# Designs tried in a protein design chat: VHH binders against F-box/kelch-repeat protein At2g24250. Part 46

Target 1, 374 residues: F-box/kelch-repeat protein At2g24250, of Arabidopsis thaliana (Mouse-ear cress) (q9zuh0)
Amino acid sequence: MAMKKKISTSSIMPDWSQLPEELLHIISTHLEDHYFDAVHARSVCRSWRSTFPFPSSLLRQSYSLPAFPLESKDLCCTLEKVPLFLFRVLTPPDAADASSEYFLGGLGQDKSNDHVELPSPLQCSVKVNVPGTEPILMNMLDCQIIPLGHKYRLMIGCNPEEYSAAFLPLNEQGGGGEFVALLDCTDLFLVLRSTEMRWIRLEKPSTASCKELFTFRGRFYATFFNGDTFVIDPSSLEATPLTPHIDSNFLVPSGNEELFLVKTDFLRCRVSRLDEEAAEWVEVSDLGDRVLFLGGHLGNFYCSAKELPHGCGLTGDSILFTVGSRNVTYPYKYGVHTNKRKAEDNINCWRSSRENRVLFRNRYDPVLSFRVER
Key: E = the ipSAE of ESMFold2; O = the ipSAE of OpenDDE; V2 = 0.75 times the mean of E and O plus 0.25 times the DockQ between their complexes.

## First folded at step 19 (VHH; framework vhh_8fcz_2)

Design e1 (from d5 with G50A; at its last look DockQ between E and O 0.71; V2 from the best seeds 0.58)
Fold by ESMFold2, look of step 19:
Structure e1 (fold): chain B 374 residues (1-374), chain A 124 residues (1-124)
Amino acid sequence: as target 1 above (374 residues)
Amino acid sequence: QVQLVESGGGLVQPGGSLRLSCAASGFTFSDYKMNWVRQPPGKGLEWVSAISGSGGSTYYADSVEGRFTIIRDNDKKMVYLQMTSLKTEDTAVYYCARVTKYSLWTGRVYFDPEGQGTQVTVSS
């Protein structure tokens, strides 16, 4: 019965670590975006970490496949699905310069087996490996993080080279029961169907080296360095030429919604979208909120600029080439004049905007890193 | 709507020369790789030559390499086959065509000729 009353002197904030587990479960069931919300919640304390599981969408998924059909026979074969992200480093409003730092690459678990500990300034961090330098630790809370899709990578045995691969789940419900995988193996293609679980050798439809394999709307697409391009039906394995046939083009899927073709001589570009109903390429002058990234070591991608703040240096309706010998470039935009004195300038194309200067710090595996100056 | 009109065939003696023409309409000509295929008497189609959309790359069947030259003019929407050192085995109906599909399983290439073709007859 004897109890001493304490006088409340001040209280600013509740101790969030004291929430009952039942309430944490309610919070966890109402999160709509599990990309990094769960990671941030896990950083609060041990109670929150045990309630919010590490999101499976941020882990690399891997698939065990039959042994590769070369003479080595005993080599393990796995296909990894690597999620890709664009990280924008957040700057305070009173920053000294008008630039933004960006990192783009595949996300994976740190293989060093770091110990889990509460609380830590490094607990919610990513390690960025820039070739020839010390790894950079970045706190995820200091970044805006934009998902870019994924890339498939084949691993063969103890020391295989990376092969270009495309993977088509045939049933998207329940994690995909059936699938087809297509591989570029130098002189031939290999296909594997989950119903057979055996690699089958295929003829290549071009004498040139295959440049890229990807999927769009349930079919494979293959591009070749001589300008050949094909769409491949996963059931019949018939390939149909895809137009136009030119040496300097890029194909860019935008989800399953659009497929863009960019024709360029690197002074100017023309962009078309595929109209599948009409079997035609339709020239476009507007990419909407998309930023296209073309020619880099990770292939061709788009980024939605809806989540990018105005004035951060990356804007929609633009094209950024990540290939080339120079470490400085500018986004391409439609209708830019290069010489206002000449009436003969063709403004019905995409050209360097000469605005928002992009400086590449690294363009090679494993991460694209760059700074944008306004 | 799409039209390919072949011309320039005729009767020629062995060792002679001919130039075949193909006029294209109804599609964006420069966007397509173009092919010549031929059908010898009593036989199926066989591929002869191909040229890239830009005209920068050309390809030939072994039986005609060194003797035939494929050329295109994107402004006039024309493709040509310059044939020299003609042999009796070159006797066929020649078509210009676009590839419709490839079989990755068999390596077979399918064409859909859209014109009547032009007859080339090599005999003495």
Scores: ipSAE 0.422, ipTM 0.727, lowest interface PAE 2.0, mean pLDDT 75
Fold by OpenDDE, look of step 19:
Structure e1 (fold): chain B 374 residues (1-374), chain A 124 residues (1-124)
Amino acid sequence: as target 1 above (374 residues)
Amino acid sequence: QVQLVESGGGLVQPGGSLRLSCAASGFTFSDYKMNWVRQPPGKGLEWVSAISGSGGSTYYADSVEGRFTIIRDNDKKMVYLQMTSLKTEDTAVYYCARVTKYSLWTGRVYFDPEGQGTQVTVSS
């Protein structure tokens, strides 16, 4: 009875760090249009990191603007275009906690990382700066990176203070076209037109503080903490109130395709889309594969559930609403019936669900970290 | 068609009280912030008060703060302005109105529609 020695073919994972440099260069040339793949490549090893440049498209773009006159001092002004991303932190399989951790915000490059060999298995391609903590080194090799768009910030002064700003290019022609910038200040708006290159004071259409300023399809949109919402024509600088006027509403742009209005009473959310032709909000009953994020410091945004890591607990047709000073986030699902509520409740709304708990760990610009509990 | 009909104006002595009413029709009333504005003799329109669609938030001009109270009934599609401690300077035609536009340049507020208004005269 010949004991067949089961040759355990230990599937030796190929050491990718041993790829020839020539091959790495070839690969690098093909990743120019695949910026997230480049980020992954940089996470393999030091040699890969040195070969694959950090994609410029993932970096903050800065534009010098005319100095802003504050009181007696001219303050330097820089407009920053900040790309926003959602990425998952891979927790070791042995971690008892089946929770998925996510980071939301901009990706930054630490130049020092290009020259530092990190201990295996961690090869850092991204350093996450969480205020009040030491920077977190992340291995992005197997991380999923989801683009969420971008936001504009105006940095004013030597010790730069951040102001909310919206930037609208008037001519589609990249790099040198006409633009309008709208800045939210405490008591007023400021506008800068590329043709004038001067900051001009504007009156606010609301007495409340501005909650969010953004652009959608060639117009400015402004939301206020008192429920005021306006669309602003960039040429005439006339503001038109958007209805309904409610204390708690959120505007969520879905790229350049749709603008959503979310009305909430904290228990329920209703969603409408803007019909620009009719100048009216049309109630929707389905968000499809979309997940809406509301109430965060980074503004309101959406992502596709298909882009989310498998098993993260988030599904399409969902709303994540962050409420209050305690930074508690609630998930809402469409048509969720809680056993206790009588059949009379309007079925055409998103309701708070207990299925997924989202816990924010840190809410600091530019990085938002949260955990999804299974 | 959007209609706003004001009523309740009259002649009162200084220190007196009046209650103005506005009946709204032709639009979803609860979706709109409603305003009271007034036009004193020989002067332009002046904003007086506003109330949110739900009625949960109210706003007043400094000149009327503490004396005037705005309330709404969404079921009846009514807006009210309770005026107390009336002064001679409160003399004006009062209008109920929705805001249709703001000029960020001038700060000018445009109201629509303007009804006939109701005359309030405060005189000894």
Scores: ipSAE 0.666, ipTM 0.862, lowest interface PAE 0.4, mean pLDDT 79
ESMFold2 (binder alone), look of step 19: mean pLDDT 82; pTM 0.824

Design e2 (from e1 with T106S V109I; at its last look DockQ between E and O 0.82; V2 from the best seeds 0.63)
Fold by ESMFold2, look of step 19:
Structure e2 (fold): chain B 374 residues (1-374), chain A 124 residues (1-124)
Amino acid sequence: as target 1 above (374 residues)
Amino acid sequence: QVQLVESGGGLVQPGGSLRLSCAASGFTFSDYKMNWVRQPPGKGLEWVSAISGSGGSTYYADSVEGRFTIIRDNDKKMVYLQMTSLKTEDTAVYYCARVTKYSLWSGRIYFDPEGQGTQVTVSS
């Protein structure tokens, strides 16, 4: 142990390990939906650890799939649901002007035998694995952790992220575990239905390379570098073109509630939401408290600015492009380059702020590590 | 109401040139990828060429690549097909169209040819 925390005791301090189990059960009921508080509670003692189960929301869900048909007879295939989090490393109070450091990536329970058997205080540690660096342990209390949803990842042999995949659960009647998975493989799509458990080869609806493959409201969406975009019905496997057909587009689901279209060129970004009933895109005036991360290997995602600390350098109505090889980017902000005279005239205009610089330390899946400079 | 009006066809000798035009109305033209398709005598519909909504990307069937050029003018809501080095097998009725559906199972493409088409006949 490199750092040892001192525990202060007094003559009046209660022995928390001696709480009756019926009281622990009541506390456990109130912590079920606050998973990081549940992890902290598990570190108190063995009695608390046995009463507070490890949150299922922090566990990776894994499915064993049939062998991949890339002319290989024996290649193992597993689909993983990886929860994504943004970690903000808390800075000591004396560093008021210090830049903030962030890690974006998947989180999972460390299944090492040593960690399971360690004393309670070490149960709160997080092992950060950034590809190309040594793993480090951080105290979970030294981090602010912001949930960002999840990503599906296909594991084929030893090369886990060679292919883009989308996963669509079919759990309408509860607990069935049935699903459809769609996989982008260079020149073709592959589909797997859990009811058949075999890969079926499909034709791609475009001659360009597939850019993004995701699900929204029970259907697959595929975008292509030539601007083709398709909505794919999982049962019929028919692809219907989605307008507009513009080369510089990003599609961003916001939960299952809305689908945003981000149009960009050298100077501007415009954002629209899909009105499915009218079959049209409606320009929006703001993103609310959302910060969008677009175009990287982690796909398109967002976080709520309400979850971010004040003054961290990332605020609502921000768009960050994580695509490309550059280690520096700037957020696009609505109204950053306008004054009050032009606010109404440019309400749908997104401009780079140039005031907050984002430096990438690592952009390789499964981790995005970056720092915001003011 | 969607309308596509093709023109510019005619009779031409092998090795000759023609320029086909298609006038579009009733939809937001720049939002759609546009295609040329053709129907040879006694045969089904064949895809010829496509152009992106912005005009930045063009695509051609192997049989016409290097000989045909697709062009669009979003201001005038027009798409063109410049045809050169014409062969007798290029004889067909030509339509401009939008894709409506794609079958991932079969690879079959469904087009929406709304116009009358324009006849191109290549004969000595």
Scores: ipSAE 0.470, ipTM 0.755, lowest interface PAE 1.5, mean pLDDT 70
Fold by OpenDDE, look of step 19:
Structure e2 (fold): chain B 374 residues (1-374), chain A 124 residues (1-124)
Amino acid sequence: as target 1 above (374 residues)
Amino acid sequence: QVQLVESGGGLVQPGGSLRLSCAASGFTFSDYKMNWVRQPPGKGLEWVSAISGSGGSTYYADSVEGRFTIIRDNDKKMVYLQMTSLKTEDTAVYYCARVTKYSLWSGRIYFDPEGQGTQVTVSS
């Protein structure tokens, strides 16, 4: 009875760090249009990091603007275009906790990472700056990176204070065309037109503080904490109030395709889509694969559930709403029956769900970290 | 057709009280923030008060804060302005209105519709 020695073919994971430099260069040339793949590549080893440049498209772009006259001092103004990303933190398999951790915000490059070999298995390609903590080095090798769009920030002064701003290019031709910038200040708006290159004071259309300022399909949109919402014509600088007026609403752009209005009484959410032709909001009953993120300092945004890591606990047709000073986030699902609620409740809305717990660990700009608990 | 009909104005002595009413028709009333504005003699329109669509939030000009109260009844499609501690400077034609546009340049507010208003006269 010949004991067949089971040759345990230990599937020797190929050491990718040993790829020839020539091959790495070839690969690098093909990743120019695949910026997230480049980020992953940089996470393999030091030699790969040195070969694959950090994609410029993932960096903050800065534009020098005319100085802003504040009182007796001219303050330097820089407009920053900040790309936003969602990425999963890989928790060690041994971590008993079936929870998925995410970071939301901008990605930063640590220049030192190009020259430093980090201990295995961690090969850092991204540095996450969490306020109040030491920077976190992340191995992005197996991380999923989800683009969420971008936001504009205006940095004013030597000790730069960040202001909310919206930027609207007036001519499709990138890099040198006409543009309008709208800045939210405490008591007023400021506008800068490329043709004038001068900051001009504007009146606010609301007495409340501005909650969010953004652009959608060639117009400015402004939301206020009192529920006021306006569309602003960039040429005339006339603001038209959007209806219905409610105490708490959120606008969520879905790229350049759709603009959503979320009405909430904290218990329930209703969602409408803007019909621009009809100039009306049309109520929707389905968000499809979309997950809406509402509230928080990063503004309102959406992502596709398909883009989320498998098993993360988030599903399409969901709303994550961050409320209050305590920064508590609630998940909402459409048509959820809570055992305790009388049959008479209108089920044709998003309601708070207890299926998933979303816990924010740190809520500081530019990085939002949260954990989804199953 | 959008209609706003104001009533309840009159002559009162300083320190007196009046309650203005506005009846709305021709639109989804609860969807709109409702405003009271006034036009003093020889002056332009002045914003006085506003109430959110749900009625959950109210807003007042500094000149009337603490003296005036705006309320709405969405079932009846009514807006009210309770005025107390009236002053001579409160003399004006009062209008109920929806805001239709803001000029960010001038701060000018556009209202619709232009109703007849109701005259409030505060005089000793």
Scores: ipSAE 0.658, ipTM 0.848, lowest interface PAE 0.4, mean pLDDT 79
ESMFold2 (binder alone), look of step 19: mean pLDDT 81; pTM 0.813

Design e3 (from e1 with S57K; at its last look DockQ between E and O 0.72; V2 from the best seeds 0.00; counts 0 for: pae E 3.2 > 2)
Fold by OpenDDE, look of step 19:
Structure e3 (fold): chain B 374 residues (1-374), chain A 124 residues (1-124)
Amino acid sequence: as target 1 above (374 residues)
Amino acid sequence: QVQLVESGGGLVQPGGSLRLSCAASGFTFSDYKMNWVRQPPGKGLEWVSAISGSGGKTYYADSVEGRFTIIRDNDKKMVYLQMTSLKTEDTAVYYCARVTKYSLWTGRVYFDPEGQGTQVTVSS
């Protein structure tokens, strides 16, 4: 009876850190169009990090603007284009809690970490600095990174206070075109036109504080805490009220394709899309593969559920609503039958679901971290 | 077609009270913030009061704060202005209106089709 020696083929994971520099260079040239792959590559080891530059497209772009005249002091003004991302932190399979951790916000390069080689097994990890928290080491090899677009911020002064700003290029031609910047200040708006390169004071169309200022298809949109919503023509700077005038409205741009209005009474959400031709909101019953993020400090966002890992707890046609005062995030799903409530409730809306818990670990700009628990 | 019809104006002595009414038709009433504006003799339009679509929030000019109350009935498509402690300076034609546009340059507010208005005269 010949004992068949089970050759345990120990699948020795190749040490990728030993890849020849020549090959790394070749690979680097092929990653130019794949900026997230470059981020992953940089996480392998020090030599890889040195070979693969941090993609410029993922960095905050800064534009020097004319000084903001505040009383007697000319304050430096810088417009920042901030790319926004959602990235998943892989939790070890052995972690008892089937929870997925996510980071939402800007991704930046920490130059200080470029020279640090992490010990095994963390050699493929990147140190992530989340404001208000201890640095987190993330394994970027299996990290899923989802682009969410970008926001503009105006930095004013030496101790830069961040102001909400909307930036609208007037000429599609990428490098030196005309633009209009609209800045939200406490009591007024400021506008800067590229042709004039000076800040001009504007009246706000609402007495309430501005909640959000953004651009969609060549126009400015402004929401206010009192429910006022306006579309602003960038040329005439005329503001047209958008209806309905109700409290707790959220506008969510879905790229350049759709603008959604979410109406909420905290218990239920209704969603409408803007028909620009008709200048009307059309109620929708399906968001498709879209997940809407509402109420966060970073503004309102959307992502495709297809881009999310399986089992993360987030599915399409869902709304995550963060209520600011209590730092509580509620998931909403369409047509959720709450067993106990009377059949008479309009099921044609998004309702709060208790199936998944979303816990925010921090709410600080530029990175929001949250955990989804089943 | 959008229609706004104001009523309830009249002659009243200083310190008196009046209740103005506005009947709205031709649009989804509850979706709009409704305003009362007035035009004093020889003067331009002055904003007086506003009420949110749901009726949950009200706004008043400083000149009428504490004296005027704006109310709406979305079922009846009505907006009301209860005026108390009327003053001679409150004399004006009163209009109910929707805001259609704001000029960010000038701060000018544009209002949707003004009805005929209702005359309020406060005189001893």
Scores: ipSAE 0.615, ipTM 0.827, lowest interface PAE 0.4, mean pLDDT 79
Fold by ESMFold2, look of step 19:
Structure e3 (fold): chain B 374 residues (1-374), chain A 124 residues (1-124)
Amino acid sequence: as target 1 above (374 residues)
Amino acid sequence: QVQLVESGGGLVQPGGSLRLSCAASGFTFSDYKMNWVRQPPGKGLEWVSAISGSGGKTYYADSVEGRFTIIRDNDKKMVYLQMTSLKTEDTAVYYCARVTKYSLWTGRVYFDPEGQGTQVTVSS
């Protein structure tokens, strides 16, 4: 079924803008861990917006650092945590194209003095900054926001640097304080421990350029374009080869629960999970409720299918590639048959499902910002 | 159990050629970069050559570049070192090995040879 009849939601729902403030405060206490719901709640009316604080997890955090040793000017040096999101622009269910397009990138509060008035009573807006096009301002209610994690970037003065950064907090219970930061710079690594607050130059364990730098279970991981991959202990700064030295590898942490290795020629994939105790990669045929997003310069992320709305075109147990400048991809799934010589078809791998086409309209920072009052 | 078995060593005259072999078992061979290291008489280990897991990239120490060729066969789980124009300074026990760790502080690379090695002696 390509078309569906619309039913007005106002015919069966009360006017939520009329809830007493006491009830709003009760609701707000139950939204503390559900920050996208909190953002949507802030869009209902002024009463809801004043009651629900803007989620801190959607704001960019920064850490003041000592002067950067590779910079000749004496400029402020900060490490900025940039949350990353996948944005779905909602369309009515009966539209000619039953699918939504996605934008991939960072999301944050718009701090510019530039203002475009939105129709009343909406007081939240999203400014879409797509490279190669004029900025677009749209209603927050017309968007779905799917979290992909975050990345760290180095800021020298007001300018972002292209160095890859990883950040490892040491004390989560007391609200942080101590940390280790590792940067991939030119032909070396730089490390900073908050206990010393001094940049230290380190040798890289590979002569190739570092591709990705991330954390998993309290250790740093560095991948290189030649296929080298290392686990780096934050205390000893010893690097241990982790994985196969094969080109075209992607590593994607799923929180601190699993680390996946995806080997691909972009026609088919094989996926393995790390078994740390056995010191081996175990091939898998099932990702559970995960959707993996595998990119280049934006990093690799996952999303739980529990956070996916129905009909969004994304399903769990799938892989989407965001690498390069391609803007069209199809989810890869395990066991997909092909039409080519079906009797010899190897279904023990991940292939494009041709199930749902996904469009990524942009892949550059900054991509989206939204305006809300704090 | 990880096992690396070196073979193909022997006595050869200067200018001669020799091919070393290394048979691997107990791990997913194609997943690992492989190295040849050698231990000259009375000295510590010296790195000789490396090859990527796919076999697409090779690396050589300055002292052997142009004379030695590292080759791998992932189907047979073998690594080879083709040595030509051998010199008396090439006399050593040769091991194939995986890197065990790197020190980012010092840049030092650690190898832990698994097998007994194979003796290469270059003498008139």
Scores: ipSAE 0.291, ipTM 0.636, lowest interface PAE 3.2, mean pLDDT 73
ESMFold2 (binder alone), look of step 19: mean pLDDT 82; pTM 0.822

